# Ledger of designs, part 1: miniprotein binders against Probable L-asparaginase (ansA)

All scores and structures are predictions.

Target 1, 322 residues: Probable L-asparaginase (ansA), of Deinococcus radiodurans (q9rrx9)
Amino acid sequence: MPASLPRLALIHTGGTIASRPSPDGRGLTPQTPPALPGLEGVQVSEHQPFNLPSPHVTPAHMQQLAHLIEQLAGGHDAVVVTHGTDTLEETAFFLHLCLPAGLPVVLTGSMRHAEEVSWDGPGNLLDAAQVALCPQTAGRGPLVVFGGDIFDARTVTKVHTSAVDAFGGYPGPIGRIDRTAAGPQVHYFARPEPRPTFRPVTLERRVEILYAYAGWQGEGYAGALERADGLVIAALGTGNLPPELLPLIAATDKPVVLATRTHAGPILPVYGYAGGGATLVEAGAIPASFLNAHKARLLLLVLLNLGASREDIRRVFTQGVF
Unless a header shows other numbers, all headers, positions and changes below count from the first letter of the chain.
F, E and O stand for the ipSAE by ESMFold2-Fast, ESMFold2 and OpenDDE, each averaged over both directions (binder to target, target to binder). V2 = 0.75 x the mean of E and O + 0.25 x the DockQ between their complexes.
[cut] marks letters that were taken out.
Atom coordinates printed by the task and the answers are left out, and those that the model quotes come from them; centres of patches stay.

## First folded at step 2 (miniprotein)

Design t11b (from t11 with A31W E35L)
Fold by ESMFold2-Fast, scan of step 2:
Structure t11b (fold): chain B 322 residues (1-322), chain A 82 residues (1-82)
Amino acid sequence: as target 1 above (322 residues)
Amino acid sequence: SEEELKKILEEAKKLLEEGKYEEAAKLLAEWIAKLLGVTYRIIVGDKVIEITEDGKTITIEVESPEEAEKIAEELLKKIKEE
């Protein structure tokens, strides 16, 4: 049978949850990681592969974190990661791509630091640990827990700069945790779904993002294409660009993935005007499915570093199996 | 048309490798405009959706963006099939 005491690995990577006002008055700096709130009957091991504000976290750090989680998998029943909120959704998605679904992994953080009134750190951390240890969480892969909501790594996004309930995304949470007199109550609205695991050795291939705006004529495209092995364009609406981009996309054999600057919804290649999504896909552009630009970038980065062909990349994005 | 596309893409890639970005873009734009010889335009209030086919422009006015998208999708599928 399973051990009488659950084993939880708590991994600290930094962020506001660990931040305190600096002695020199220059704002918030990383400090000692927060202690896990009291969980009766849980064995906790603590780890700190790095301690960074999340804007300083790179895909190399995300891979370092994935490696640590794999090393911990055999000795633990669940993993909780504390992370800064600005790039938390990118780290969560990278882990989703690179880790098998078997070990429960939950990422969390806080919007307020420990000295602020109504610090959200301890509550989020306790919720994350309880979700991670819940049997219903098994098989779901990496999740984000914040403000009592449980989010899928593929769709979660930070939707507010300063609100305590800063995380959302479309279609919204896949579950919720509530604290009751009988203990924690976890509800999932969706079943776990099978997915592949991607295992790049290096992350040396480069992917850049370009942002479309009214009046953009492809400024920055040539330079980005010269530097990068693949591109993501945050396009307009359902995946549309100005006509100048059509010949540029047709001319390259490097993968160009179409995402959208729109808040929600998939890429739909339905418009046939020059630069419309249908013409761009016919020219070789790859629709990002429902992924936002920065998550599409991470998927493309992982696939390029695996040596995937342009056709393999198109298949993965279009079939939505990730 | 696929063989013509391959030939034009090779010419454009050669121009790009030579640093002739503007010439490559122009070559491809002219070829693509020729390929997309017919335009269907769907007008929804202040929005216009264009779909291309051989040698003619057809304009359709609709009441909502959702209706426009459905018509555009149907016409594009029809054009791509034959």
Scores: ipSAE 0.000, ipTM 0.104, lowest interface PAE 22.6, mean pLDDT 79

Design t3a4 (from t3a with I18W W33Y)
Fold by ESMFold2-Fast, scan of step 2:
Structure t3a4 (fold): chain B 322 residues (1-322), chain A 86 residues (1-86)
Amino acid sequence: as target 1 above (322 residues)
Amino acid sequence: STVILVIVKTGDKTYRIWVEVESPEEAKKIAEYLAELIKEELGVEVEVRIEGDTIRIVILVTSDPEELKKLIERLKELLERLKEEL
């Protein structure tokens, strides 16, 4: 009995990959979704839940995308999402938290638009589709494919404003795709890790981020804490803040997650001076593990909207299983 | 300086109150005095742990949220009284 042809869902959300010069000369606006190039013998369905530059994408849009992917799962073998690059890492991480690892989901985009010399859109889209359909991709959850590299949603970051190889993150890619005469070659450097799935119904709870700098004394903390249900602070080094933040953190019952403005590495609560990470965690701050501030915000947002207690939130972050 | 951190734990909630003291040796005396005072005046069990430059006084309660609120108010009054004595 012959097997059915592979079924791919292609979901367009906008970004530079779909952008073209505006007829009135006002820069780049989303126009026409990119074509899927170079896939023979694949059944493709196309979807466009929204068409936005990625700075306009909100967690509500990310949840809408997650629901669409779950609806498509029963009729498809893989999903590719085209997305603007500025918040692609946040959408990828939200999908990582909210989708089971079963259906392959790959996000991609482009740094150059269709009318630029050496447009990277078609190559990235082809690579993403081939990775998504590769049997070795199964069980890995949402991935980002860009410039031939395959990235884990938990660690991928946009590391350059304009380079065509704009995505990175520590420790770097978990795999790569190369085009050869024998066809695409996908190689993974890491094994899939088991992870939970979180299923919030609403996203009504709010989380804000504050950024620490030399000389910061907690300016903006009180206002952010009044508006939000939880807070993320992009702290210094391994998770250190000025001494003024110690009493502020100790006084609140709302979750305060301690991330770092440092490029890479986990929060390590080792310093015992006033405002050092050990004193902040003792006062009730929650270390973000290896997550950057933007991703820690999304995890906290999801957990708060599930009605998780402060101790449940601490457990999830501290165990690093997400 | 040394921080004396008073922690009140009830169910899934944790409340924190702190006192900062200039001298680590003085902080130990203050923590011992405060632990005794809490036991005598509030009638609750306490656990004292020393971790680096932080002294933790953990109060374990199994009570109603309204009783916990009264306990926290009384504890704040005790800490303000202690600050006057330092």
Scores: ipSAE 0.000, ipTM 0.149, lowest interface PAE 20.9, mean pLDDT 81

Design t7b2 (from t7b with W8L E67Y)
Fold by ESMFold2-Fast, scan of step 2:
Structure t7b2 (fold): chain B 322 residues (1-322), chain A 81 residues (1-81)
Amino acid sequence: as target 1 above (322 residues)
Amino acid sequence: SDELRKLLEIAREIAEKLKKELGVKVEILTVEDGKVTILIITVTGDKTYRIIVEVESPEEAKKILEYLKKWIEELLKRLEE
């Protein structure tokens, strides 16, 4: 009478965790998928939809990954994805939007390669698998596990270029996993939240990001708006731009989402000067809530490709229904 | 890939016709898994059905989708009678 063994799908997409020094001396290149640590009592299947450094991963690859996870869902109890760290947060958020919360999905990677002292790959992979198989993980949607921290896909970001604990995000991790003599111990600091699923999507519509800086007068806005179906602006502070942007935003029917170049905190449309957040929202701009610019871009991309109206897009962003 | 985009275009044509005629949502998704292309066909009405097809190439996937498009068009014609 076998209770079936837990079934884990391990999906490799590339990154430093699979990298080693190139035979020709060109530096680090993708090689083979990382070795899975021994998980006794777990049935593991392995998959490789692509093998790319994460700067080469596109939303189309993220969609391929989502479709593979959907295919695997009926035959597996949990999924772990190994991914390069540079765009891992974007892939995690895309999966958050496009997959139901019921199947545990955990993304991980490494900052050091296999030949470095204190390679973090095997430890992160083991932690990710243990988190994914933990009953308390159910209902949380895709998570990122790195350096013993468990992060929500909506808030996780790479905060350092080279530190082994490179991932963070405000307010920080939603949980921890610790390795003890009694086995892994998983602690969550927050409860699972119900959320909608935006799927399936086709990705034919385009979204571009513009970055505000001191002295920016809207350079690049007109060209980006002509090419794209929607825009995200990484604005200043709580969502402020120079006055030149106010009439431009008011004149377009295309959605313009206000994110911030600030490291942490939500968009708050409180300033009433010309170009202040309150004037931009009154002109039709959509505040990104807590989402950074590149995650706001992915949400807008998904919604546009679902044919969502500008008012539906505003509701999703403003009410945090994602 | 460009082949994936072409597959999704055929899928959109099928989905549009079925939604208009039957109120049924049909979604066709493609995934590349090594050398194999995986087609995931989801049909949603009162119940949800999913058909998963593994093919050796994007070219084979196109032929399958074109066949399904023709088959669905023939079914719709017969239902009119």
Scores: ipSAE 0.000, ipTM 0.086, lowest interface PAE 25.3, mean pLDDT 81

## First folded at step 4 (miniprotein; from fe1 with G39D D40G)

Design fe9
Amino acid sequence: SKVELTIKGESPEEFRKAIWEILELARKYGAEVTFYVEDGKVTITVEGLSEEDAERIAEEIKKLAEELGLEVEVEIRREE
ESMFold2 (binder alone), alone request of step 4: mean pLDDT 71; pTM 0.637

## First folded at step 8 (miniprotein)

Design A19 (from XA with Y36W E38R)
Fold by ESMFold2-Fast, scan of step 8:
Structure A19 (fold): chain B 322 residues (1-322), chain A 80 residues (1-80)
Amino acid sequence: as target 1 above (322 residues)
Amino acid sequence: SKIEVTVKGESPEELRKALWEVLYLAMKHGAEVEFWLRGDKITFTIEGLSEEDAERIAEEIKKLAEELGLEVEVEIRREE
């Protein structure tokens, strides 16, 4: 074989992209993974570590996937992962934390199944493969490609339940791929960013998420704190909670990370009323920066399983070391 | 250049602080950093640095280790 041909690993994990209607009318069921279209000059290897709907994917599966990607890295120039869309952003972020930036890794999926008119699977898969093999992709770490947009693993989120352009996140895509008569064109709006790699051995320490709402007085906090090694709270606005949470957060040595239930924007500890973000951070709460609650949970999970202390965790979150 | 660091410490808290400081410094210099914790021992590999940056980071790691009372071994390897 010519050593100049690019080598692509295609990893299937399940989801709508691999689903078809059951002949007995019982809805969508896992079927044959999609073929990789239109890459005749590429050496492709195919892998299937599991085949699950994405709501069944756990951090343990994400770690299994990370280990497989590391095993494949020495023999491949790029990796594409097909994944169900519901937890794709969580898998992408876990891989971002646990894989070095050097090997291009692109995750994709589909919103429509193979029997639907205008199935988006083949187009998304082709776009993902071409982005992964593009020289400009090197050093960017795991990315999500969907509907021609290229997203950063730290900010990408599923913003619609059923639209074919279901992925977004603020500030939006970091790049785009367009199909032209001259071939694929990839354009990035930002430079590759340096990032650390975290290497937890196990994921036995646990993190729970609590969701703040109008009238919440900390219901569920004590039980969650007893069960978990750390907590994430999806707080209000820039990181505010009811006054009842202030003494509770001050009393625990376990890490409590403040994320926001707001669609976009960072935690800013600016309010000084009891339960305002400034009072909570002074009491020991850790701002999640721009990470949403479930991504903040994954970062906290990884750090706790590395044996990081509360103050070490604060440093990583507040200085953006992820 | 590649930096390989092995840090020994008396307390888990001190080892954790050393880990995060190295991570932060490597990130600021645009390097690829890989690390793992094994009981009371941390091992780091830092790649993608110029010779000047590698020497600077190695010196900062030694200073950090002295401040934390940790024993440190630092090796800079030129990658060819």
Scores: ipSAE 0.013, ipTM 0.484, lowest interface PAE 8.0, mean pLDDT 83

Design A2 (from XA with E38R)
Fold by ESMFold2-Fast, scan of step 8:
Parts: sequence; structure tokens; C-alpha cells
Structure A2 (fold): chain B 322 residues (1-322), chain A 80 residues (1-80)
Amino acid sequence: as target 1 above (322 residues)
Amino acid sequence: SKIEVTVKGESPEELRKALWEVLYLAMKHGAEVEFYLRGDKITFTIEGLSEEDAERIAEEIKKLAEELGLEVEVEIRREE
């Protein structure tokens, strides 16, 4: 007899959802993964490629996770990943770049651990599993599900250090899941968008991020440029920097991507003063579109490791083909 | 239908230009694209196309390759 419901792969990578207070009373440490809440007739396989606090997760771990998901895709109808919340948005975006559209992948985690009152782990896991198994989820993955909200990997970001509803991003969630007496109700606000899949073999090329602040004159730029194959700058407002950066950006053949330290909105190269976004783009800087600095870093990392040219990189970022 | 495209160029610059043009062309036709870049070759797999759309995009890719002076091999696989 076949199973009455689809096959789900549950992949644990660590985080607060799998954490418990240390016996020493010195904070939270990784422990055994949580059990999936009951779903009638779902066949569940469980995997743990690593068990790390999310600040310890690297792009190499993200690639390892992507390879595992590809291996599991032929034998499963959906994938749920449990992950620590601090870098969850980066892992989600890496998977978005490196996994084909149409594969249902949902990432989730928790803000509270298992021994806290109102632990959000089981609810987030149940929601994530039901979203992943929902037919309407096809073509949308990977997604982040948290606190009943469904987020796009390109825009989701952790907006609060400690709130249970810690995830957001502009323009906000692309859907919701609600628990009703009649069962789960999944509602999407937009249709899925087609996108390419990037397939880097190695991740040996390096990308660093620099953060602009009032009074910054390019401190750290020369050292970062020497170490890295490309740079991302979290610039000011719509993509503006001090005048000192203009000749530096003009002088390098390495890609320099302009993101913004602003919480929402795209790079708009409209200012013509020295260091204004228009002058920087004219000098060769690449606008990051709507991507925040750390997601722009991952896209640039993937493209450099594919051997993409500066012009290829510019087209991917500016045309939004990711 | 599924299209598999292999582009061979004389230089990495020509191949990288072809990479972006083929990606953009596939996206215009609403297709799912997977690609692999290896040395002097780029291989694309384009899925989710009707037979009619697959023939159109294949012809556009061949025309693009001629304009860039590149060798191109295009195969259309019928899955039904």
C-alpha cells in the first residue's frame, strides 16, 4: 500500500529550535533536534548534515545543504529545513540561487527554546511542513515560514533581535498560513516569478562587505579590495558614498556592488554630486537593486565562482534575474 | 519540451556575453533555466516550454550565436 500523504524530508541544521539551556546555566547550546508535530499520513525522513548555531554557518555549509536537498528531491515531495535565525535569510537566499524553481523548500526556526513558555518551534515546524506540502507552493521555493507569515527568500530579513515575530522585510510577506478547525489555510498574495538556477562548483572566490557611516572616507577599502575578488558596500540612502570613494571605484577592475544600509527600497543612482550614486555607477559600480548587503554578497559570490564578467554581474543585479 | 544548449567560444569574454543573452532570452519565454559554465563552454538546460516555444527560442539562440561568431549546439527533447 502507498502512503496516504506525500513524503517530507526534514533537515535539521541547528539553532534555538534545537537548543536547550546548558546544565552549567551559561546560555543555550545545540541539542537534539525537535520532533515534527503530528501530520496524519505524512512519511517523514530526517537528516542532519550539521548542527550549528547559525552564526557558525558558512557558504560552504549552505552549498552542502543545497547538494543534500538535490539528492533528496527525487524521493520526496517537499523539504523543510530547521535553521538558526541569525543567518537563516542568507541560507534561504543561497538556496534560492542554487536550487531549481518548482522544488518545494521551506526554511523555519524559532525565537524561543523548548523549555520556554510559549515555545514557537512546534508551531513554526507545523506551519512550514504544511506550506511545503501545499500544491500552491510549487514554483515559489525556497521560502521562509515564521509566525504564520510566508516570506520570499530574496526580501526576507530578521528585523528584531528577540521578538517572536522576528522576520519581516519590505514589502513584507508574500503569503500566510492560518490554523483553522477545518485544517490549514494557505494564502499567497502574488504569483510565482520565473528565475534561473546558478550552479557554482567551488566557492573559492571571496567577497567582503564594507559599511558606510557619517565621516567614512574609505577606511578599509584598499585592504578589502586586496583580499577579495569583489566587494559590496552598504552605502547611504539610495546608494551614495563620500567623494573619496569615487576615484577608488573608478580605478578597480574588480566588481563593486552598491547596496544600502537603509532598511527598505532599491538602489537609485540619481545623485550627481561627487560620490552620489549616479557618479559611482558611471565609474563602474553595480547597483544591488533591492538586495540588502549580505544577500548582495551571496549573489556576487555565486556569480564570481561561475566566472561571470563584471558586465554579466551588472546585468544579473540590474535586471533582477535571480 | 526541454532545450539543451551548448555554446563554445574562442574566448571567455564571448562565452560570458552569450551566457547573459541566453539567460535573458529564456526568461522572456517564461522558461526555467539551469546552466553550467566550464572553461570554453557554456551548457544551458531550459525547461517548461511548449514545443512551439522551444522551437522559437532555439532559433533565436542560433541567430544570437551567429551574431556573436560563436559555435552553438541546440537540442530539443520531446518529453510527451
Scores: ipSAE 0.000, ipTM 0.414, lowest interface PAE 10.8, mean pLDDT 83

Design A20 (from XA with Y36F E38Y)
Fold by ESMFold2-Fast, scan of step 8:
Structure A20 (fold): chain B 322 residues (1-322), chain A 80 residues (1-80)
Amino acid sequence: as target 1 above (322 residues)
Amino acid sequence: SKIEVTVKGESPEELRKALWEVLYLAMKHGAEVEFFLYGDKITFTIEGLSEEDAERIAEEIKKLAEELGLEVEVEIRREE
């Protein structure tokens, strides 16, 4: 056919962008998704696989979303997902691990609901759709668009509980969308990166996170290790733990990934005291590079459900390609 | 029980209004809703309903579609 309009799939999953005062008066609950504003000349299909506040979204829901996007790939030029902001970065990262980079996928949401003054939902949704349809977006994998900033799924983090510009992360946005007299303009500061993709059939394997604190001596480690198939520890600084953890980590054949409770920067196994990062890695711990604890958890979850060996898991984490 | 609903019409505005009303109706009953909207057609799957609620919601959806001048097909499927 000589005349073909761009095809956009709009997938609603819930969150404040779709929230309104509840009919039962119990505050904000998922309601109706917002209409897509101001996109003439685009064919839009709308989908709602679930409608949940993002604290209720599980990896099983993320996999359901990934399956839907794969189903839509042959019939659409781009995908926009509306999502609650609390776990949006986890869903974006799960999709980053599971989806090929070929189909543009952009996630967005809002910090304010539809009845609030200066609701950010329609602007974020329009920006997300325009970014998703922009030719320069091709090959970048899932992105997060919020407040005019474009973020990579690997590094995006919700950095504020209530600010309307709640998303950030180190090193920050990889691009921006601006509204100009000539229309919307998308600018990218970084080139697309190649990455492996992973397609687990089931998510039956379990991964738990443990959080290190001053005075922690491994409380909860044994119980978590008994229940889980792998562990992530949000360690101190560049990947350091108390000396009690060294023999515990050395004794297990299950993967233990070291992430950091620090807000930015990589795991660096440089300290040689008992429990220092160098001793833990020598004992078999796996450094998470730049991934925060909850993203490292999702990567480990996916790899374990693929039946990856401890050596394969270490290789994937240490190469920093996701 | 679950309800499968197909609504068809040429007016995007009336289809969007039907989408909103069906989502609102299901929400009042604590039900889960999956939908697909493309072109002149929208399909809904509403889950988590008792048999009694499913029958009532199906009838309300049929009435809504009639009021909006849309074609509607509703199926109730009971889990064994």
Scores: ipSAE 0.000, ipTM 0.442, lowest interface PAE 12.1, mean pLDDT 84

Design A24 (from XA with W20Y L23W)
Fold by ESMFold2-Fast, scan of step 8:
Structure A24 (fold): chain B 322 residues (1-322), chain A 80 residues (1-80)
Amino acid sequence: as target 1 above (322 residues)
Amino acid sequence: SKIEVTVKGESPEELRKALYEVWYLAMKHGAEVEFYLEGDKITFTIEGLSEEDAERIAEEIKKLAEELGLEVEVEIRREE
């Protein structure tokens, strides 16, 4: 705990929390940053590196945000980021990979805009600030706070298109914040875990995702492989693909990471039929551990831009230390 | 050191459970797991372990296989 007034950096990036109906009646557009309610005895600095709907946020924007957070680290005790919900989990995971665990960083947003009944923005923002300033948050890396739940960046995902409690992920939250008569109370269900920090200078190398479906025979694979430096395949079940992918994966020196289109659970290469996970890993495919496809893409993107070898990439993914 | 484990099962469900447990156990120790599946057998190779951790993991794998009614062969190899 700081002995003087804590300093909070509030970084706005856009999304529904900052959105209002367009004056021309054409729907919601990012306009004004949300107000930070209910914090007393805290010094707040406000920043807006960009103001975008989250579908427009790119890894380059995520890196810009990471650089800003590192610049703010020497002058602040905690950081809160407001972000659109559609890619919030990707930005959170990118920050998890690229920031040291020293400065508490909490991302939040809202499902409803400021003119809707029961706007969830102020409550989520207050909860995020209180979590970020809580001493027990130290060492946990970037977190997502939404609806009173605290989520780990590695596992959090948007599980519903429109519910106000839109965030989840398996195994679920790592903590909660509750408003009590004694004030806000933060409770974590697990201890902080040590993790590496990755520091790519540029993000020029590319990674694409391919999505497996019943009847897919590798359509799009050759084109994606030509454009990208690495691939992620959202495979079936525990990491299985049709037999056509086996010789394709065996023939490339570019990393191909197996994730799953299943909502939860790790890649488990157990099946030995042609295209089963075991045969794909033997052919050189890299299991994504418990990461979903878009988070596996970000980890692969970061590693490729660090100049990691295919062997180094395989080691990072298979050891699950990230 | 390195552990090589061969597990034989009667059902894909038993083999899947064994692989999940071994994978999770290795991940907890920061180890790298490789495997080869051939019909009713899975061969695991676990690397990046101290001798003490390798012995502990080998014993845990043997106990797991025994609980699941699977035939298991475990060999610990010292890397050069």
Scores: ipSAE 0.000, ipTM 0.100, lowest interface PAE 20.8, mean pLDDT 82

Design A26 (from XA with E34T T45Y)
Fold by ESMFold2-Fast, scan of step 8:
Structure A26 (fold): chain B 322 residues (1-322), chain A 80 residues (1-80)
Amino acid sequence: as target 1 above (322 residues)
Amino acid sequence: SKIEVTVKGESPEELRKALWEVLYLAMKHGAEVTFYLEGDKITFYIEGLSEEDAERIAEEIKKLAEELGLEVEVEIRREE
């Protein structure tokens, strides 16, 4: 009997995968969306809500992308998004927060442009499409596929500025795709997990990030707190700061989220010295769980724009409700 | 089965309280929850539930809304 062909939505947002040298000599600029390599037996629709280098992508653009994916969900079996690599992990996490897990969504990009030898774009795009259409991908929410590795949106991060295998994060990939003589093979190392979906109407509330360093005594904190509706601090180790921050955090009703400048691991409020994580949480600081600073910022941004209270925000972060 | 819940109230604080209690309740049962907070109402879509869990969660949501003094409408939809 004749089977309906799988339907794939391919959404282009820009980045190196779509970049070419500019005629005016200003380096690489977004110009032409990448063509999907010959993937036989699939119906492809193509969309371009914007065409930006990823440093120009804002949470408003991420929300626009989420709305487009939602619109396409009823007519497609899977979605692939091409995106610049610099903020790809942030867009992936925003989509994770704002989209239901049922529709397979895979983000990818490239480290090399189309005119470079060994352009990684076509291979990453083909892998992303095959992962998105794999039945085992259903229920996992937005994923990042890069260099044959499959990453969870909550933990994926760009770990190298120029390597072709630029993506990682702890605990690393949740799966892999390999091209074998029997065709593409997708292996997942973990089961899909249930999670809530957040859908703010506006993103007008602001969140800033502050970075702790040896000798930091809270420089920039007061100004950031005045401008923003919430703060994320990339703290030291398991969530520790100098003692000067303790009374500052205790004095504010605005949410202050403790993330870490450490590359991996959760915030653990275990240290009881002045400025240690336990004292900061007692003063009202909110531990970021396993999220890095920029992903914690996006979660806080979404929650603030939903009108969540500081206690609601604390509960979402500490109970892993994301 | 899936559940659609609409909660209305004049107090933003009581509405936000209901929001997080419903999220935690549904997630304890392994359910997928989507919500929309708009003005004086919250709409929840709770999916991935067994038939008995859907009825149980619906009853607990009604009890929560009653305790918070909020208006609640709950609709259980069978999957076709």
Scores: ipSAE 0.000, ipTM 0.267, lowest interface PAE 16.6, mean pLDDT 84

Design A27 (from XA with E32Y E38R)
Fold by ESMFold2-Fast, scan of step 8:
Structure A27 (fold): chain B 322 residues (1-322), chain A 80 residues (1-80)
Amino acid sequence: as target 1 above (322 residues)
Amino acid sequence: SKIEVTVKGESPEELRKALWEVLYLAMKHGAYVEFYLRGDKITFTIEGLSEEDAERIAEEIKKLAEELGLEVEVEIRREE
């Protein structure tokens, strides 16, 4: 034949998109993966490395998925991953850190199961496959496609517990797919950006997250620091903590990354009161840039398992080398 | 009461050492600290102190500056 058919790997990992009501009425359980709709002329291979609700997905599962994608890269033009929505943003970011940008990888899922009215699974899956096979997607690394929006793995987050347009994040989507009379139309608002690839062998180093609240005086800090090789603190506003944390952060050689519990925006070390972001950074805290606490944890986890020094970790976070 | 502290240093490293030490002293007393770095000077404003605590902290800051070999000016202002 004068033309080869595009080759798509479809990888199922579980979630609501593959869930059905159980026969015994115990709610939703993993079931047969969804069929790929509306892709005539595409060669599809299907894979299922695991089948888990996304709250059960661990960084070890994310690494298993990354290895499978690397094995499939030589035989396929694109990859689509179906995943549960609760930790989809973490899996997407882990893949962003660990996979080269060359092979298009798109993650998707659904908020409704197959027996619900207006099931979003088939539409999201079709959109994800069409985005993955679009030539303009090359070089962008792993992306999340949901509700017609295309999101960067570094910034995408689940912003609603139950809405069908559950994914967002600041600064928002990097592109969109629309269904037109002329077929699918993919439009990107940003250019692909080159990035490094990190390849940890094991994930044995540990990172914990602490959550700041009004009246928190560092409760749990000492215990977390004893157990973990690094910490992420979801701080207040632009990166502020109570004054009790200042001597604690100054006294440790372990990396402490400062993220925010705020919905959107970067860490900005601008406040000079005791425990303000400027004082914490001067004491040795590492600002997480635009990364939320969960993604900052994954980046720190990857870097620690590569044996990166505290200074190397600071450079990666502050210079956006990810 | 309020304390205004101005520290002059010859290098950014000297100013950062002064910053950390003053913040630790203020935190020990539960005070609010604001600072501004301008050229070779850093200016602190320490608030939320009783008159007696302000006098004690000012004396501790002066002793600390002497230990660190830094030029420091400390002013106590009474606020309502």
Scores: ipSAE 0.000, ipTM 0.111, lowest interface PAE 20.4, mean pLDDT 83

